# VH-VL binders against Glutamine--fructose-6-phosphate aminotransferase [isomerizing] (glmS): the designs that were tried, part 10

Target 1, 141 residues: Glutamine--fructose-6-phosphate aminotransferase [isomerizing] (glmS), of Sulfurisphaera tokodaii (f9vpa4r286to426)
Amino acid sequence: VIEEIKNAERVIVIGAGTSYHAGLYFSIELNRLGINSLPVIASEYYNVRSKKGDLVFAISQSGETIDVLQGIRMMRNSGAKIISLTNVIESAIARESDYKIYMRAGPEIGVAATKTFTTQLASILFILSVLKKENLKKMEK

## First folded at step 18 (VH-VL)

Design bb5 (from aa1 with heavy chain T105P)
Fold by ESMFold2, fold request of step 20:
Structure bb5 (fold): chain C 141 residues (1-141), chain A 123 residues (1-123), chain B 105 residues (1-105)
Amino acid sequence: as target 1 above (141 residues)
Amino acid sequence: EVQLVQSGAEVKKPGATVKISCKVSGGTFSSYAIHWVQQAPGKGLEWMGRINPSGGSTSYNQKFKDKATITADKSTDTAYMELSSLRSEDTAVYFCARGTYSGYPAPDYFDYWGQGTLVTVSS
Amino acid sequence: DIQMTQSPSSVSASVGDRVTITCQASQDIDSYLAWYQQKPGKAPKLLIYAADDLQSGVPSRFSGSGSGTDFTLTISSLQPEDFATYYCQQYDDYTFGGGTKVEIK
């Protein structure tokens, strides 16, 4: 996964609602690391023309978010590769992705949307931490 | 297994109409656009138009805008194309084909095709 | 309309030959190009999408290349079942090339 992100010409991050906000944060931090990134609201996926060399990072806890699914299907038509961040291993979004990252969320206790966002953010922070370590190695050389 | 099965061959007189059906089995009907393609005898392929079965929105090749009307029936997972005011030049095989998504007219390619329906227009 | 110029119109080849078919778009279409195979009396069959991505179940002797305006389909070692007509299609607004008939010498 990490090599695909580093080598992508552009990382398109797609999500709906809370997942979009997690994706926006991810895109901002990717750009700070010198990785070209574009956050996309899933319901407006058709406003983005993907190209071969793009990497689509799809965020959907259920793996069944319709606008995300439609978006990755369209973007695959350019030859872009798909990474999914989901919580369901047999979901449509996971099955239609080239690379899969699974997150874990505990039982919903009072504030369900908050726990889902926290799990998404934790997964994103882990990816960013590995990318930051790679940048430090590059500087040493 | 996704399969598109079209209605049988038709012979029509000039000026008549014909309605070709395309029944889709496998997958979720409303999630994939249905496209129509003409192939005149001994000729190549020409895109005619498409429908998003979810809301019924259509897009047409300008050449066929006044000739073809594309519809869909979600209750039977069937798309239709009606050809009006038939002329001898409309003699062709007509294919339906499935896109990979439905929410926007393009870009898309066609991963599954119907067997084709020959429409012959003669006096 | 985006025009697709496909050549040659026909190829006479033997089993085992390498066959190359080209398509040229009238404008830049990035990699939004598909290749289809059609046998007489049959529907087209998708071979390649996104210029060079092989469709599931298609033999690896088929390959595609190109981007922008110039695209190529290659059959590395022609088999008896490959004698057919091949079409390119750009899918920004869905125009097809004129076709290339691959025939037995």
Scores: ipSAE 0.649, ipTM 0.866, lowest interface PAE 1.7, mean pLDDT 89
Fold by ESMFold2, last read:
Structure bb5 (fold): chain C 141 residues (1-141), chain A 123 residues (1-123), chain B 105 residues (1-105)
Amino acid sequence: as target 1 above (141 residues)
Amino acid sequence: EVQLVQSGAEVKKPGATVKISCKVSGGTFSSYAIHWVQQAPGKGLEWMGRINPSGGSTSYNQKFKDKATITADKSTDTAYMELSSLRSEDTAVYFCARGTYSGYPAPDYFDYWGQGTLVTVSS
Amino acid sequence: DIQMTQSPSSVSASVGDRVTITCQASQDIDSYLAWYQQKPGKAPKLLIYAADDLQSGVPSRFSGSGSGTDFTLTISSLQPEDFATYYCQQYDDYTFGGGTKVEIK
C-alpha cells in the first residue's frame, strides 16, 4: 500500500459525509508530504477525470456507499488503481478494489457513526505515520 | 451472472413503431446504465443512447434523438427502446448493453450485451 | 464527434500469426478506449478496456497499447477461434471504429 501511494501520479481520495472529511484531512497531509492528492466528495465523483497513474483511495466503513461505489467504477475506466478502506470483508467496494485495507473497530458500543469516524482517522494516521517515517529515512540518505 | 435478454425479431412496414425490450437479470438493475447500439446490415456499430434506470435520465446520439425513445421499468428490471416513423434505412440489429456504472453519461464501456433484435422495415 | 479511424479493414492470416490492428482518434482521448470482438450473428464481446487492461476471461494472447490518439490491438499467436471482426470504441462520446475483419488465409 505505502509504495503504491508514494508512486502514484495523483492520489484521489473519495468519501461521503464524515468519510469525506477524513479523506480531506488525509489529502491535505499527503500534499504536505509532497504527494499530489485531490479530495473528492463522493456525490460529485463525475467532476474528476482520472488517468492511468492515478490511485483512488476510497473510504467507506460499510463498503456499500453507493456514490463511492459509482465513483470507483467510473474511475477504473481510465485504468486507475483502487485502494479501499472499509470495515466489511467482501463488501462491494472491497471486492471491486485492487488493494484493501480493513479498519479495526474496538468493542461495540452505541453511537456507531462516531466510532466509525475515529476508526477511519486512526487508520489514516497510521498510514501517515509510516509515510512520515519513510520521508525521514529518505532525507537521512 | 449478468444476462441481457432482448425481445424477438420484428418485421414492420414504413411509418410503424416498434418497441424493443431488454430484460436484465443478475446484479442490481438500477446501478448500471443501459445503452443501445445499432448495427445496420453489413455495417459497423453505432451508439444510439443510454438510460440511467435510477430516475430515468437519458442521453442520446443526436442522429437518433428524433427516432429513438429509451425508457426503463425498475419493477421488471427491463429497459425499452421505441423506434418511431420507421423507414427502410432503420432495418438493423439493435443491441442493448450494460455499462459499469449509472450516475453520469460518460465515460463508460460495455461489459455485457444482449443477443440483438433484428428489425426489418419493408413495404 | 470524435472520429475513430481503424485499419486495416481486413486481414488474412494463418493460425499462429501475429496480428496487429490500429485505431486513431481525431482528438486526445487519454486511455478511454475499448476493444470488442464480434463473430457473425453474435453480440460484441469486450476484450480490452482502458486501452491496455485485459477483461476477465480473455486469453493473454490479446493485448492493447497506446494512449492519446493512437491505439493498437495485438493478437500474439492467432488461434482458430480468433477469426472475427474487431472494433475499437472511444468512450468519451461512444464512437466506434469501422471494424477489422480477421480471416483465415
Scores: ipSAE 0.642, ipTM 0.868, lowest interface PAE 1.7, mean pLDDT 89
Fold by ESMFold2 at other seeds, look of step 18:
Parts: C-alpha cells; sequence; structure tokens
Structure bb5 (fold): chain C 141 residues (1-141), chain A 123 residues (1-123), chain B 105 residues (1-105)
C-alpha cells in the first residue's frame, strides 16, 4: 500500500460525511509530505477527472456508501487504482478495490472500536507515520 | 452473471414507431447506466444515448435526439428505446449495453451487451 | 465530437501472426479508450478498457497501449478465434473508430 501511495502521480481521497473530513486531513498531510493529493466529497465525485497514474483512496466505514461506490467505479474507468479503507471485509467498496485496508487490521486487533471517526483517524495517522519514515530514509540516501 | 436480453426483430413501414426492450438480469439494475448503440447493415457502431435508471435522466447523441426516446422501468429491470418516424435509413441492429456506473453521463465503457435487435424499415 | 480514426480498415493475416491495430483521437482523451471485438451476427465484446487494462477472461495475447491521442491494440499471436472486426471507442463522449476487420490470409 505505502509504495502505491508514494508512486502515485496524484492521490484522490474520497469520502462522505465524517469520512470526508478524515480524508481532507489525510490529503492535507500528504501534500505537506510532497505527495500530490486532492480531497473529494463523495457526492461530488463527478467533478474530478481521474487519469492513469492516479490512486483513489476511498474511505467508508461500512464499505457500502453509495456515492463512494459510484465514484470509484467512475474513476476506475481512467485506469486509476483503488485503495479502500473500511471496517467491513467483503463490503462492496472493498470487493471493488485493488488494495484493501481494514481499520481493525492494526496492532490492536480485537479491540472494540466504539468511535467511528477516531478509528479512521488512527488508521490515517499510522499510514502517515510510515510515509514520513520512508521520506526521511529517501532523503538521507 | 449479468445478462441483457432484448426484444425480437421488427419489420416496420416508413413513418411507424418501434419500441425495443432490454431486460437486465444478474445485477443491480438502477446502479448502472444503460446505453444504446446503432449498427447499420455492414457498418460500424454508433452511440445513440444512455439512461440512468435511478431517476431516469438521459443523455443523447445529437444525431438521434429527435429519433430516439430512452426510458427505464425499475419495477421490471427493463430499459426501452423508442424510435419514431422510421425511415429506411433507420434499418439497423440496435444494441443495449451496460455501463460501469450510473450517476454521471461520462466517462464510461460497456462491459455487457444485449444480443441486438434488428429493425427493418421497408415499404 | 471527438473523431476516432482507426487503421487499417482490414488486415489479412495468418494464424500465429502479430497483428497491430491503431486508433487516433482528434483530441487528448487521456486513457479513456476501450477496444471491442465483434464477430459476425454477434454483439461486441469488451477486450480492453482504460487503453491498456485487460478485461477479465480476455486472453493475454491481447494488449493495449497508448495515451493522449494515439492508441494501439496488439494481438501477439493470432488464433483462429481472433478473426473478427475490432473497434476502438473513446468514452469521453462515446465515438467509435470505423473498425478493423481481421481476415484469414
Amino acid sequence: as target 1 above (141 residues)
Amino acid sequence: EVQLVQSGAEVKKPGATVKISCKVSGGTFSSYAIHWVQQAPGKGLEWMGRINPSGGSTSYNQKFKDKATITADKSTDTAYMELSSLRSEDTAVYFCARGTYSGYPAPDYFDYWGQGTLVTVSS
Amino acid sequence: DIQMTQSPSSVSASVGDRVTITCQASQDIDSYLAWYQQKPGKAPKLLIYAADDLQSGVPSRFSGSGSGTDFTLTISSLQPEDFATYYCQQYDDYTFGGGTKVEIK
């Protein structure tokens, strides 16, 4: 997953409601790391022209958010690759993604996540921390 | 498995109207646009228009906007295309095809096709 | 409308040959291009989407390439079942190329 984000020409982050706000934060931090990123409100997915080389990072806890699903379907038509961040194995969004991140797959497996936004943000912060370490290594070499 | 089954061949006189059906099975009908494509005898393919079955919004190729009317019936998972004021140059095979999403007119490609419906217009 | 110029209009080839079909768009369409195969009396069948992505179930001897305005479909080793007509389609506003008929030499 981390290599796909690093190598993408642009990371399009799509989500609805609270997932959009988590995605907005992710996109801002990606841009600070030098990774071109565009946050997208899921209901406005049609305002974005995706291209081959784009990576679509889809955030949906249920994995069934209709606007997110429609958006990744449209964006795949450019040849963009899809990463999903969801809580539900075998959800529609997860099944239609090229790469899948499950919010419960971290080092705290088996811990009940009682707050939705907190688990999304924790997953995003972990991804960002790994990307930051990778950037420092690359600059040193 | 997704399948699109079209109504049978039609022979019509000039000036008549024909309505071609396209029944979709093996998928969620309202989640995917239905497109229509003309193929005149011995000729290539030409896009005619599409419908979003959710809400019924349509987009047409300007060439066909006064000829074709595309509708959908969600209760039967069936799309329709009506051709009006038929002329001999309307003789063709007409295909329905399924897109990959429905919420915007483009960009989309067609991953499943109906078998085609021959419409023959002759005096 | 975006015009698609497909060439050649026909190809006479033998089993095992490498066949190349090209399409040129009148404007930049990024990678919004599909390739279809159509046999006589049948519906078109999707081979390639997004210029170079192979549809599931399509043999790996089919490949696509190109971006922008110039696109190519390649059949690396022609098989008997590949004799058909091939169409490119840009899907920014849905125009097809004129078709390429691949025939037995």
Scores: ipSAE 0.663, ipTM 0.864, lowest interface PAE 1.6, mean pLDDT 89
Fold by ESMFold2 at other seeds, fold request of step 20:
Structure bb5 (fold): chain C 141 residues (1-141), chain A 123 residues (1-123), chain B 105 residues (1-105)
Amino acid sequence: as target 1 above (141 residues)
Amino acid sequence: EVQLVQSGAEVKKPGATVKISCKVSGGTFSSYAIHWVQQAPGKGLEWMGRINPSGGSTSYNQKFKDKATITADKSTDTAYMELSSLRSEDTAVYFCARGTYSGYPAPDYFDYWGQGTLVTVSS
Amino acid sequence: DIQMTQSPSSVSASVGDRVTITCQASQDIDSYLAWYQQKPGKAPKLLIYAADDLQSGVPSRFSGSGSGTDFTLTISSLQPEDFATYYCQQYDDYTFGGGTKVEIK
């Protein structure tokens, strides 16, 4: 996964609702690391023209978010590769992605999705920490 | 397994109307645009238009905008194309084809095709 | 609209030959190009999407290349079942090339 993000010409991050906010944070931090990134509200997926060399990072806890699924289907039409961050194996979004990251949060209990957002952020922070470590290695050379 | 099954061949007089059906089995009907493609005898392929089955929104090739009307029926998972004011140059095989998503008119390619429906318009 | 110029119009080749078919778009279409195979009396079959991505179930002797305006379909070793007409299609506004009929001697 980390090599795909490093080598992408652009990382398009798609999410709905709370997942969009996690994706926005991810995109901002990627840009700070010198990795071109574009956050996308899933319901507006059609505003983005993907290209070969793009990497689509799809955030959906359930893996069944319809607008995210529509977006990755459209963006694959250019040859872009898809990474999914989901909590459900064999969900539609996971099945249709080239790379799969599964959140290992406990079951969603109660009426709030705060645990899901926190787990999404934790996954994103881990990815960012590895990327930051690799960035420091390049600078040392 | 996704299949698109079209209605049978039609022979029509000039000025008549024909309605071709395209029944989709397998997959979620409303999640994928249905496109229509004309192939005149001995000729190549020409895109006619598409429909998003979810809301019924359509887009057409300008050449066919006044000739074709595309509709969909979600209760039967069937798309339709009606051709009006038929002329001999409308004689062709008409294909339906499924896109990979539905929420915007383009870009898309067609991964599943119907068997084609021959419409013959003669004297 | 975007015009697709496909060549050659036909080719006659022997089993085992390498066949190349080209399409040129009148403007930049990035990689939004598909290749279809159509046998007589049948519907087109998708071979390649996104210029060079092979559709599942399509033999690996088929390959695509190109981006922007110039695209190529290659059949590395022609088989008897490859007798067909081949079409490129750009999918920014859905125009097809004129087709290339491949005839096996």
Scores: ipSAE 0.644, ipTM 0.865, lowest interface PAE 1.6, mean pLDDT 89
Fold by ESMFold2, last read:
Structure bb5 (fold): chain C 141 residues (1-141), chain A 123 residues (1-123), chain B 105 residues (1-105)
Amino acid sequence: as target 1 above (141 residues)
Amino acid sequence: EVQLVQSGAEVKKPGATVKISCKVSGGTFSSYAIHWVQQAPGKGLEWMGRINPSGGSTSYNQKFKDKATITADKSTDTAYMELSSLRSEDTAVYFCARGTYSGYPAPDYFDYWGQGTLVTVSS
Amino acid sequence: DIQMTQSPSSVSASVGDRVTITCQASQDIDSYLAWYQQKPGKAPKLLIYAADDLQSGVPSRFSGSGSGTDFTLTISSLQPEDFATYYCQQYDDYTFGGGTKVEIK
């Protein structure tokens, strides 16, 4: 996964609701690391023209968010590759992605899904920490 | 797995109307746009229009906007195309084809096709 | 509308030959291009999407290349079942090339 992010021409991060906010944070931090990234509100996926070389990072705890699913389907039409971050191993979004990252969050309870957001953010922070360490090693060389 | 089955061949007189059906099986009907393509005898392919089955929104090739009407019925997983005021130039094979998503008119390619329906217009 | 100029209009070839078909778009379409194969009396079959991505189940002797305005379909070693008509299609607003008939020498 980490090599795919580093090699991407652009990382398009798609999410709905709180997943969008987690994705926005991820995208901002990727750009600060020198990795070109674009955050996308899932319901507006059609405003983004993907290209071959793009990597789509799809965030959906359930893996069934319809706007995210429609977005990754459309973006695959350019040859972009899909990474999913979900908590359901056989969800539609996970099955239709090229690479899969699974969160370790229990069943969603409550309207805000605060537990789910925390695990999304934790997963993103881990990815960023690995990228930061790799960036530091290259700088030393 | 996914299959598109079209209604049978039709012979019509000039001025008549024909309605072609396209039944989709093996997937979630409302999640994928249905497109229609004309192929005149011995000629190439020409896109006519498409429908999003979820809300029924359509877009058409300008050439066919006054000729074709595309509809869908989610209860039967079937798309339809009606051709009105038929002329001899409308003699062609008409294909339905499935896109890869439904929520926007383009971009999309067609991964599954119906078998085609020949419409012959003669007196 | 985006015009697709496909060439040649026909190719006469033998089994085992390498066949190359080209399409040129009237404007930049990135990689939003598909190639279809059609046999007489049959529906088109998707071969290539995104200019160079091979559809599942399509033999590896088919390959696509190009981006922007110039695109190529290559059949590396023609087989008897490959005698057909081939179409490119740009999918920004859905126009097809004129087709290329590949026939027996």
Scores: ipSAE 0.624, ipTM 0.859, lowest interface PAE 1.7, mean pLDDT 89

Design bb5 (from aa1 with heavy chain T105P)
Fold by ESMFold2 at other seeds, last read:
Structure bb5 (fold): chain C 141 residues (1-141), chain A 123 residues (1-123), chain B 105 residues (1-105)
Amino acid sequence: as target 1 above (141 residues)
Amino acid sequence: EVQLVQSGAEVKKPGATVKISCKVSGGTFSSYAIHWVQQAPGKGLEWMGRINPSGGSTSYNQKFKDKATITADKSTDTAYMELSSLRSEDTAVYFCARGTYSGYPAPDYFDYWGQGTLVTVSS
Amino acid sequence: DIQMTQSPSSVSASVGDRVTITCQASQDIDSYLAWYQQKPGKAPKLLIYAADDLQSGVPSRFSGSGSGTDFTLTISSLQPEDFATYYCQQYDDYTFGGGTKVEIK
């Protein structure tokens, strides 16, 4: 997965609600690492014209968010590849992605959305940490 | 297994109206736009219009905007196209086809097609 | 409207031949182009989307290439079942090419 992010001409990060905010953070950090990235509110997916070489990073806890699913379907029409970040292995978004990342989250207690966002952010931070380590190795040469 | 099944062939007089059905099975009807394509006898393909079955929004090829009316019924998973004021030049096979998403008019390609419905307009 | 010019209008070829069909768009359509196969009396069948992505279940002898305005469908080794008419379609506003009838000798 990390190689696909590094090699993409642009990483389009799509999510709804709190997943959009996690995606916005991811996109900002990708740009700081020199990886071209565009955050997209899922309900506005049609404002983006995807191209070959784009990588779509779709964030959905359930894997069933309608606007995210519609967005990745439209963006595949250009030949873009799809990575999903979900918590459900057999979800529609996961099944329709080329690459799949699964979050690990326990039962939500008292703060249903808070655990979901924290898990998304933890997954994103892990990806960023691996990308940062790859960057450091490259600079040594 | 996604399947689009169209209503049978029709023979009509000039000036009549015809309504062609396209029943979708084996998938989520409201998640995919339904498009309509005309093929005159021995001729090529021409896009006529589409519908988003979820909210019923439509867009049309300008050539057909006064000829065709596209509708959908989510309760029966069926799209319809009505052709009005039929003339001999409307004799053609009409196909329905499914897009890959529904929420915007374009861009899209058609991965599943109905079998076609021949409409013949003659005296 | 984006116009699609498809050539040739027909071709006669033998089994095993390489067949090449071209489409030219009147304006830049990136890679938003599909190729369809239509056998007599049947509905069209999607072969290729996004200019060069092969649809699932389509034989690998079919390939697409091009971007921008000039696009090509290639059949690397023509088979008897490939007798059909082939259409390109740009899907920014859904115009089709005029079609190419491939006749097997």
Scores: ipSAE 0.638, ipTM 0.864, lowest interface PAE 1.5, mean pLDDT 89
Fold by ESMFold2, last read:
Structure bb5 (fold): chain C 141 residues (1-141), chain A 123 residues (1-123), chain B 105 residues (1-105)
Amino acid sequence: as target 1 above (141 residues)
Amino acid sequence: EVQLVQSGAEVKKPGATVKISCKVSGGTFSSYAIHWVQQAPGKGLEWMGRINPSGGSTSYNQKFKDKATITADKSTDTAYMELSSLRSEDTAVYFCARGTYSGYPAPDYFDYWGQGTLVTVSS
Amino acid sequence: DIQMTQSPSSVSASVGDRVTITCQASQDIDSYLAWYQQKPGKAPKLLIYAADDLQSGVPSRFSGSGSGTDFTLTISSLQPEDFATYYCQQYDDYTFGGGTKVEIK
């Protein structure tokens, strides 16, 4: 997953409600790292013209958010690739994504499932931390 | 397993009206736009318009906006196209086709097609 | 409207031949282009979307290329079932090329 984010020409981050706010944070931090990113409110997905080389990062706890699903379907029409961040294996969004990140692991995931925004943010922070470590290595060279 | 089944061939006189049906089975009807395409005898394909079955919103090729009326019935998973004031140049095969999403008019391509309905208009 | 110029209008070929069909758009359409196959009396069938992405279930002998205004469809080794008419379609505002009939030589 990390390699796909690093190599994307642009990372389009789509989410609804509180997932949009998690996505907005992710997009801001990606831009600070030099990775071109665009946050998108799921209900306004049609305002974005995707292109081949774009990577769509879709955030939906249930994996069934209608506006997110419609958005990734439209953006696939350009040849863009889809990464999903969900908590449900075999959800519609997960099934229709090229790469899948699930918010699950031992006891911590069980507790975190009742605090979906916090869990989404934790997953995003982990991805950012890996990207930041690689960025620091480049600067040392 | 997605199938689009259209109503049968029609023979009409000039000035008449025809309503073609397109029944969709498989998948969620309201999640995908239904498009209509004309193919005149011996000619290529021409896009006529589409409908979002969820709310019934439509968009048309300007050439056909005064000729065609596209509707959908969610209770029967069926889209319709009505052609009014038929003329001999309206003689064609008419296809319905399914898009990949429904919430905006474009961009989209058509992954499933109906079998086509021949409408013949003769005096 | 965006005009699609498709060529050739027909080609006569033998089984096993490599066939190339081209489409040119009157303006930049990025990669918003599809290719369809149509046999007489049948509905079109989607082959390629996004200029070069192969539709599920379509044989790998079909491939697409191009972006912007110039696009090609290639059939690497023509099979008996490939004798048909092929159409390109841009999907920014939905216009089709004029078609290319591929016939048995």
Scores: ipSAE 0.631, ipTM 0.858, lowest interface PAE 1.7, mean pLDDT 89

